# Ledger of designs, part 28: VH-VL binders against Protein PARTING DANCERS homolog (PTD)

Target 1, 248 residues: Protein PARTING DANCERS homolog (PTD), of Oryza sativa subsp. japonica (Rice) (q6l5b5)
Amino acid sequence: MERSTHSTGWTCLPPPPPEPAAPGRGVCAMSTSWRDKQQPSLINFIAAFLAANSYRLNFLSISPDFIFNNGELSVAFIFETNWDCQNEGAVFSRVNMLKRQLKHLYVVVAVPTKEQNESFNRSYHKYGMKLGFPTFVPVTDPEMGFEKIVKIAHALGVCKQQDIISRLKNEREQAVQCTDSFLRVLTSIPGIDNHDANALAQAIGSIEAIAKASKKFILENTDLSTDKAETIVRFFRDPQYYLSPKIN
Short names: E, the ipSAE of ESMFold2; O, the ipSAE of OpenDDE; V2, 0.75 times the mean of E and O plus 0.25 times the DockQ between their complexes.

## First folded at step 17 (VH-VL; framework fv_amivantamab_arm2)

Design s2 (from q4 with light chain N92Y; at its last look DockQ between E and O 0.32; V2 from the best seeds 0.00; counts 0 for: pae O 3.3 > 2)
Fold by ESMFold2, look of step 17:
Structure s2 (fold): chain C 248 residues (1-248), chain A 119 residues (1-119), chain B 107 residues (1-107)
Amino acid sequence: as target 1 above (248 residues)
Amino acid sequence: QVQLVQSGAEVKKPGASVKVSCETSGYTFTDYGISWVRQAPGHGLEWMGWISAYNGDTNYAQKLQGRVTMTTDTSTSTAYMELRSLRSDDTAVYYCARGDFLSDAFDIWGQGTLVTVSS
Amino acid sequence: DIQMTQSPSSVSASVGDRVTITCRASQGISRWLAWFQHKPGKAPKLLIYYASSLQSGVPSRFSGSGSGTDFTLTISSLQPEDFATYYCQQAYDFPWTFGQGTRLEIK
């Protein structure tokens, strides 16, 4: 039922549907072939738990067992609800195939007995788990396992949104940070050293803002002395202090 | 035995930064994430964030977003937490604990690092 | 954020007493609750996770129960080493949050 692919850049994951008009946390796609192998009580639990956590549930023909999507971020899961060492090769072969196709893949394995947990650990080491294998998450029962799947999906969505916000803030901050050209302009002012130039850049942010700043504003927002602040104000406002134009 | 050993106490002025280290031993560092938890005098425990030792992914408590950076060094099995723009209400004992979004609980804790912020 | 409220704020008890501490979540958290013991000058110590699972090395006099919003830590026969502050912590949704603590003091 599972098929492997070897095309460059190709993936068998379908795109999830768009988020709803009043979005919850996202959309969960469940594999129809996985669903049809499970007891109905587990499927009912999963549907109820997703609804309680504001996830919409779709049943789709997909290669992993679950895909969670909150717009542009997707995370996929393999969910082995009943570990059996007799079929370990098929499980790890499927994990190897999907890890090549999916950037975000987690494998959740229900190992309710100590015997099954020991069997899983032996199989895990036998298949030569390496740096770069997807994260394996053992759980004591399928209900706990699915709760953990939802918690992982939510954590990754929150983490990635925070990363995007942090990157946008860094990009804005870097656009106003003191570059070599800003340092050259600021240190050309008589009596202004690199420390003073960096203080001005940090506090005020741009040459245009510094040029328009009042003496009071400079004194309130930097560690510069009164005479340095006055020199800066005079430099930008008195045309007789300007340096001659430089040839390009 | 699994151990988390933190760096020593620090005294800082407002506006400065502090970087606390958490050196781990007795387990495979990349298999577990690290959370940071602090306790201000007279207050309870406050979760600050986690970092994955496997790939460096982080999640920070919203009130600290923009002021905190968590990192790891796999060659020394050490996690770090840096808190910037310190204020007097950042005075606290800072703990590292083994656990991230994949963990059931924080099962192993460091001894704590007292950070005092005074003008 | 999920608020965790402990009750009582403090309790005075004698060795041998049965002590019950409760924790209420502001929304359902299933069984994703942990209990910690914290003594001054020491790191917090995990007692119970997933509402009722006893951490390895923790004495069996400690037990946890509950699901949804209401959780209980019980110490069946208090020992001298049990005088400490106890915290619950939800591990259901970010940010992870702690209760305000319950001080268990010698009567």
Scores: ipSAE 0.460, ipTM 0.762, lowest interface PAE 3.1, mean pLDDT 81
Fold by OpenDDE, look of step 17:
Structure s2 (fold): chain C 248 residues (1-248), chain A 119 residues (1-119), chain B 107 residues (1-107)
Amino acid sequence: as target 1 above (248 residues)
Amino acid sequence: QVQLVQSGAEVKKPGASVKVSCETSGYTFTDYGISWVRQAPGHGLEWMGWISAYNGDTNYAQKLQGRVTMTTDTSTSTAYMELRSLRSDDTAVYYCARGDFLSDAFDIWGQGTLVTVSS
Amino acid sequence: DIQMTQSPSSVSASVGDRVTITCRASQGISRWLAWFQHKPGKAPKLLIYYASSLQSGVPSRFSGSGSGTDFTLTISSLQPEDFATYYCQQAYDFPWTFGQGTRLEIK
């Protein structure tokens, strides 16, 4: 009685392929000069934060401290991680230089102390920064500052996409509405069906154009019957036809 | 002093609309956004949406999309929230709160506006 | 949407007690969490922002901690005026969402 030991080979199902990495939210370019001035702990934080948020980090020789590219938009950031009350002018000089070159510029400034905050506020007024460009974002914590940077960059990227989508949607809706109205008008003509209406739309275009089209033109450019073409012409040009009671 | 002052209590019928105002003072209106938060009786706080007083950008809670409109008037430093097609479950105290997209919290609140929806 | 879950839903305590309320996010929100106190007939009041920053004018007996998904509000020594409902709120991403609230009652 040979006990056939059926070795139930537990075929270890290969781990499901890693879920396709969520399409990278974008690229973050960090200034090498900025990096070299920062504490390693902050750099590590930033790197980890970007990775966690699906941003690719590149180190580049750029004038801004950061540039975020979310595909369609590039947003630049000045990030002052330690406000120097004695060198306020340097920051604003840099801001003035970069604001002329960049369409989207934000300035994040870490001002953890009351003194630094007051210094910043005074300087802001002193150097005549126009409200709104660039946008200044005072923060108490550099890590918070960077998170806000990412938030801003992301929001701007998404907003643009949403605006485009919304615009496209609106355009489509308008187009559909126009099409529906167009079809309604044409199909209200006795004997004209959706096919006829679409043929007219394709061949002639707008209701106004159809109204001005000759019978000959309609017949030459559509598959409409002679009777249908005549009906269309009469509908738009013959007041008597329009006013004639529909003989139920 | 920074203040947010809301309009008075409203009683509406189902299907009607309500528009609540939030007048702000004591700060630069365009530097912040306004969020609207409501609390129905016996329920918690519910975020309704946010509007930027700077650029007019809005974000609404999905539940209220299509029924809510938030606006701002920079000339009067006032924010408005309109809620349409009112239902009984819209009965709540509505609050405006200062808080922009970059802010980490709603630091200043209006006093609240009771909106009662009753047939 | 990011869901915020508070624990406990209610707590009874006495004056002088240490009270701890927790809030859990359904996903990582870094430190973008605020704590509010809400009393009946009053507007909510901001206590803590960015998980651990004390709002100006708020007593030091209030403190916040946490990052990522787990957060804690602590009242070191409960005062009579602290009996209220407390809410956490995430500001990490839209829509901003509140926890269900924690009612703090007098034992």
Scores: ipSAE 0.192, ipTM 0.654, lowest interface PAE 3.3, mean pLDDT 86
ESMFold2 (binder alone), look of step 17: mean pLDDT 92; pTM 0.930

Design s3 (from q4 with heavy chain D57Y; at its last look DockQ between E and O 0.33; V2 from the best seeds 0.00; counts 0 for: pae E 6.3 > 2)
Fold by OpenDDE, look of step 17:
Structure s3 (fold): chain C 248 residues (1-248), chain A 119 residues (1-119), chain B 107 residues (1-107)
Amino acid sequence: as target 1 above (248 residues)
Amino acid sequence: QVQLVQSGAEVKKPGASVKVSCETSGYTFTDYGISWVRQAPGHGLEWMGWISAYNGYTNYAQKLQGRVTMTTDTSTSTAYMELRSLRSDDTAVYYCARGDFLSDAFDIWGQGTLVTVSS
Amino acid sequence: DIQMTQSPSSVSASVGDRVTITCRASQGISRWLAWFQHKPGKAPKLLIYYASSLQSGVPSRFSGSGSGTDFTLTISSLQPEDFATYYCQQANDFPWTFGQGTRLEIK
């Protein structure tokens, strides 16, 4: 009685291919000097957090503690994870140095105790930090601090993109409005249609330029008929024509 | 004391616009943003959008995109929310609330503004 | 958009009871969660921020816990003034979203 050991080959289905990594939000450069001063647990947290948020982490020899690059914007961060009440000046010296070199600088400071918080506040005033640059972000928890760093970096990136988009949109809208106005003016001239108006725009440009254009020039540079060209010239140059009641 | 004081109740017809103000005091206006939140009768809280008083950055709820405009006046430390093309379902109490994009909470709220949209 | 789901939608309890409200996010929001109390005719009141930080002036009977997707608001001993609607709110990503609310009623 040959016991056929049916080896049920549990074919471990290969894990589904990792979902295409959401387009990386950006790159985070961490200072090696900063890293080496931190608890390994914090570094691990940061690494995991960045990975979870689609940031690539690089270790570099940089002056700021962090630089976030979201494609179009680089944001630098000083991250004081342990506020030293006895060495307040060192932080502000560093801030003063870096703020001159960096356009976007934020300072995140962990001040978990009341004493540290008070020390920070006093120091902030003492060293004459101008409100707004750099922005200081006091936190009670270093992990929270880092999360805020990421939020700031992300928000700024998004903001910049929105500004660009808004600007482009506004420019387009203005362009369209100008075009519409242009067309309206020209098509108000008897016998001039949108085609004619566009031809004039392309050949001559602005209404002011059209107004100054000679009949000959219009005829040489557009496909307008002689009658239309004359009408345009008369419209802009002949007060009698302009004031004459439009024979509907 | 930090305070947010909103404008009074409004009654509007469908298709009209409403602009609610939120005057702030007791803190540096530009250090925070303002969120607007509304509550329709029998419904929960709905976030409408956020504006930074520092740089004017805005983020609106998609549902309200194109109909809502949030602005700030730093000279008066006042935030404004304009809602256009009003509908009956826009009937709600509207709140302004202080909050930074770095803050996960709105710590100070206005008293609310009732906006009624009725034919 | 991140959806916030609260449970239960309503709860009846007595003074002195321990009450627990849960909030679940459709995706990870770290600790960027706030809890609000809302009473009729009043502005919402912040209770908890960053999942577990108690807002100044809020009684210690309120506590928050959780991270990632699952969060809990706990009232250790319910007081008469605690009957209200409670909302969770995520601030991890725009748009900020609220849970549907939990109505806490007197039994």
Scores: ipSAE 0.463, ipTM 0.746, lowest interface PAE 1.9, mean pLDDT 88
Fold by ESMFold2, look of step 17:
Structure s3 (fold): chain C 248 residues (1-248), chain A 119 residues (1-119), chain B 107 residues (1-107)
Amino acid sequence: as target 1 above (248 residues)
Amino acid sequence: QVQLVQSGAEVKKPGASVKVSCETSGYTFTDYGISWVRQAPGHGLEWMGWISAYNGYTNYAQKLQGRVTMTTDTSTSTAYMELRSLRSDDTAVYYCARGDFLSDAFDIWGQGTLVTVSS
Amino acid sequence: DIQMTQSPSSVSASVGDRVTITCRASQGISRWLAWFQHKPGKAPKLLIYYASSLQSGVPSRFSGSGSGTDFTLTISSLQPEDFATYYCQQANDFPWTFGQGTRLEIK
């Protein structure tokens, strides 16, 4: 029933428009792979908390751990509920990869013990200061962490009318520039039309991310045919394409 | 080590504007937002709004909507609050504090700036 | 807007007394409640955040409790420097709002 959710085209494209006239605040998409690693009691807490705050919860195959669409803004989250210094490199590597794909990304990290908090602070100073973006949000426990995630999503979606109008104008101007550049690059690929380019933008986002995406990833996250997915991979990676007057 | 230092006291006439500065030091300015809180004589603390130092987004108290503008200057790590169309009941001590929608609480405060509005 | 109501509005107490101040939110705010101490001529000082977490450098005689709508600040053994006005503040949703304050005065 739930369609496979591709990554949004946040890098160059405006956030997806909010769902029309819904009575609630919006939709929370939770990664199925993240969900399956968590204690069921945490998932039950999250579901109840979202319902109490008028969010609909969908379980989807998405690259971050959560995506919220609250009003006209979409934000993504990485939620590390089990901080362990042994995996610090993997955590920060994933953050670095996703920040290139996602314009609005926050990283929430549960550090319930003094030792974990100290470990995280050392890792953040070592790795996170070099990244500069996204914002890291340490919390004392997973419940606090998810409450903070919802607070962040809500605060970003509660813009005053003046701020909303200014932001929409800026986003429209940015979207025109980004969309034109993005579509021009992608539709220059033989066999790729505007529908295909928009699907890639919505699923993967940036040209850099598309250039690095595997054929499998493209097929799993877009409605593109096998032929089109292979063409995209070859366009960005084939040395013969590189040597031609192409975007690479 | 972390410090918020505000501009000095101001005396203004009704209808004028005031712009209070809040210079920050000791932390990465863009990692935190700035809230503004005021206290009129004989009254409690009143939250006025916040600004994100990261992207410049603001949220203002409804009572002040249309009269307040909050800005930042990343190059000087300074936040500003401008209140326009001043009235006598805007006489207050104005505080900046580190905190926005990402924060657990306002953990660091400026020393306060007295703004007096009188004829 | 979430209204924060403190009780009592003032309290007279002696050094060494145990003092309790309460704060009620007009709707659930989970544990997103902070307590501040404010003395005339000085900036407010954060005491407690997330309902019960003690801010660094704050004496352990201060403690906070509560969740949902009802919250309490307790000073276990009042010291001369504790005479001040105390504010609760919710950090659950904008606009962030303060209670009206509780003045703690020397008896």
Scores: ipSAE 0.116, ipTM 0.579, lowest interface PAE 6.3, mean pLDDT 79
ESMFold2 (binder alone), look of step 17: mean pLDDT 92; pTM 0.925

Design s4 (from q4 with light chain W96Y; at its last look DockQ between E and O 0.58; V2 from the best seeds 0.00; counts 0 for: pae E 3.6 > 2)
Fold by ESMFold2, look of step 17:
Structure s4 (fold): chain C 248 residues (1-248), chain A 119 residues (1-119), chain B 107 residues (1-107)
Amino acid sequence: as target 1 above (248 residues)
Amino acid sequence: QVQLVQSGAEVKKPGASVKVSCETSGYTFTDYGISWVRQAPGHGLEWMGWISAYNGDTNYAQKLQGRVTMTTDTSTSTAYMELRSLRSDDTAVYYCARGDFLSDAFDIWGQGTLVTVSS
Amino acid sequence: DIQMTQSPSSVSASVGDRVTITCRASQGISRWLAWFQHKPGKAPKLLIYYASSLQSGVPSRFSGSGSGTDFTLTISSLQPEDFATYYCQQANDFPYTFGQGTRLEIK
């Protein structure tokens, strides 16, 4: 099939790369339910830290505690700011429910005392192996915990951006190689120069379409001479032309 | 006990490729990412990239993008780093280290693999 | 990329001396900074992470401080085994970057 309908000129050219993301690193949504349970000093720290790291902060009614979005990837977080040794089952139950709904979920738990850390480790062993991938990130205090949340969200976004850039670069390189092959085929036709080949590419688009084009169609849609149009038609349709000694 | 054991030294010509292995033991391989760090003679440490042992996600230093490939084999708990189109300034000791953006730091390192690129 | 600049580039010192090494980041990195010790023929060894947290098995004469852009490693009483090259490394953003190193030499 012909592929010139949505490109700027060449049938082999990829679409242009997407526009850059909005200013800053992205958007952080914080659960209003989670916010209302926290000390104001922690919320003030979080807001200041997000601003210093070029994240916009929105307060929303969402199921996880945080969602980060850089336009390419959404990452969700559960943030337990103080591990409750007596209520471990509720945490794992919530994680199981949200893990089924959310593709990228991380659980950050503050374990400021040695006893809380040991309690968490025992509970993780008991329940955590059945949750799969290690989605739990223990930290020593809530401020470190939020810094790690931002670090994780940003790192995942950077990895995604690197993958996208690599794919776009490969597509551009393939397009350049495809264009070179296109010109090599057309200029191998005796009497057809680079200007003629570009005119054919702009007007008709693909080698397959050019091979099927009538002399009349070529003359109506390009600036090629009658002699050149006939040569192109003959080149693709006349077996004796292919077998003739090359003049150039 | 946690160990990272790397493949032996290699001598390569410019334009060739090298693939260094990093066999891990003493921990659950899929729980940690692996970073690769190199040190050219007379130079400091240079981070090359990392790979997730869980899902194969990578991030490479931009300087090496397009020339480096990092992979894992979970059945052998082994990470690999391949560097293509070698140049003389790729002569270095190459280290694997346990750690990524989820980790607090690079806490366990391999013994290093000397790769020499000469005509 | 975040540039890490260490100072000084080298130090000559005697056993028992107090040594201070400084590291500056080109952008704020909060406390996501680590210190490594590197001896010839050995792999780098983690000393300090998260700016001030001492790695298990590292002697208490090593300490770290700082936040934001300015960080310090201190060795309170230098021992013979401490002569090495020291590197700071930021772990805030990809690509992770190291300082150029500080060589600590015996006088």
Scores: ipSAE 0.423, ipTM 0.752, lowest interface PAE 3.6, mean pLDDT 83
Fold by OpenDDE, look of step 17:
Structure s4 (fold): chain C 248 residues (1-248), chain A 119 residues (1-119), chain B 107 residues (1-107)
Amino acid sequence: as target 1 above (248 residues)
Amino acid sequence: QVQLVQSGAEVKKPGASVKVSCETSGYTFTDYGISWVRQAPGHGLEWMGWISAYNGDTNYAQKLQGRVTMTTDTSTSTAYMELRSLRSDDTAVYYCARGDFLSDAFDIWGQGTLVTVSS
Amino acid sequence: DIQMTQSPSSVSASVGDRVTITCRASQGISRWLAWFQHKPGKAPKLLIYYASSLQSGVPSRFSGSGSGTDFTLTISSLQPEDFATYYCQQANDFPYTFGQGTRLEIK
């Protein structure tokens, strides 16, 4: 009696396919010159943080320290990781130069000490920075600073997309509303159907234009019958027509 | 000293609207945003929304969308929160707090405004 | 929305005790977490921001730790004035959300 040991081959289900990489949030360009001035630990942090947030990191020779591209929006950042109380002017000179070239510029400055913070505040006033352009973001440590950079970049990207979408939606809604209203008005005219209304819209355009159109013009530019064209002209031009009881 | 001072307590009927003010002082108003947070009796803190005093950008809690409007007046350094179509469950203490998207926390709070919604 | 879950919901402790409150986020929020103290009839008070940064004027017995999804508020030696409700709040993304709160009561 040969005990056939049915080796239940635990078919190791292949690991579920890696979840499709969340669509990349965007690209982060880091200045090579900025990189070379930083501690390796900070660079590693940044790289890891970007990866974790679905940003692609590129090293480029750029004037800003960072450029984030989220679709159609590019946001530039100056990132001062170590505020030098003795060289305040250099930072603001750079800011002044870049703000003229860039529409979206933010300046993140690490000011961990009270002295540095005070220095920054004094400098900010001294150099007459206009409120809001660029936006200055003081932080206590570089890691926080970079996270804020990413948050800003992301928020701006999302906001722009939402605005565009909203605008498009609104435009579409308005267009639809206008079209509906247009059709309603024209189809309220006895004998005028949706086809006729659309023909008028295409040939003449607005209700106002239709109201001013001659019978001849309507007939020459649409497939409307003579009777329909006359009815339209009467509807818009003959007060007596408006007052006549709608023959139900 | 940085201060946020809110308007006084309100009693409203269901369906009515309430507008709470938050007057700020001691800092540059446009450098920050204002968040509104409420606490219903026996419940925790609930974030209602945020407004930037700089550019007027707003973000509202989804639950309150359509019923809440936040505004700012830069001339008076005052933030406003209007809540419409009030319900009994809107009975709460409402707080304004200084804090924007760039800030890491709500560091300064108003004293709170009790809004009671009763028939 | 990011959900914040605090533990425990309530804790009874004595003056001098070490108290630990935890907060878990439903998704990674890096260090964008704040801790608040709230007493009845008073406005909430910021204690900790960015997970571990002590707010100015807050006693050093308060400390915060954590990153990602798990965070902790610690009171090293409880004082009489520390009996209150504590809330964590994520500031990573809108909408901002609070934990349900932890009530710290006198034993």
Scores: ipSAE 0.369, ipTM 0.693, lowest interface PAE 2.4, mean pLDDT 87
ESMFold2 (binder alone), look of step 17: mean pLDDT 93; pTM 0.937

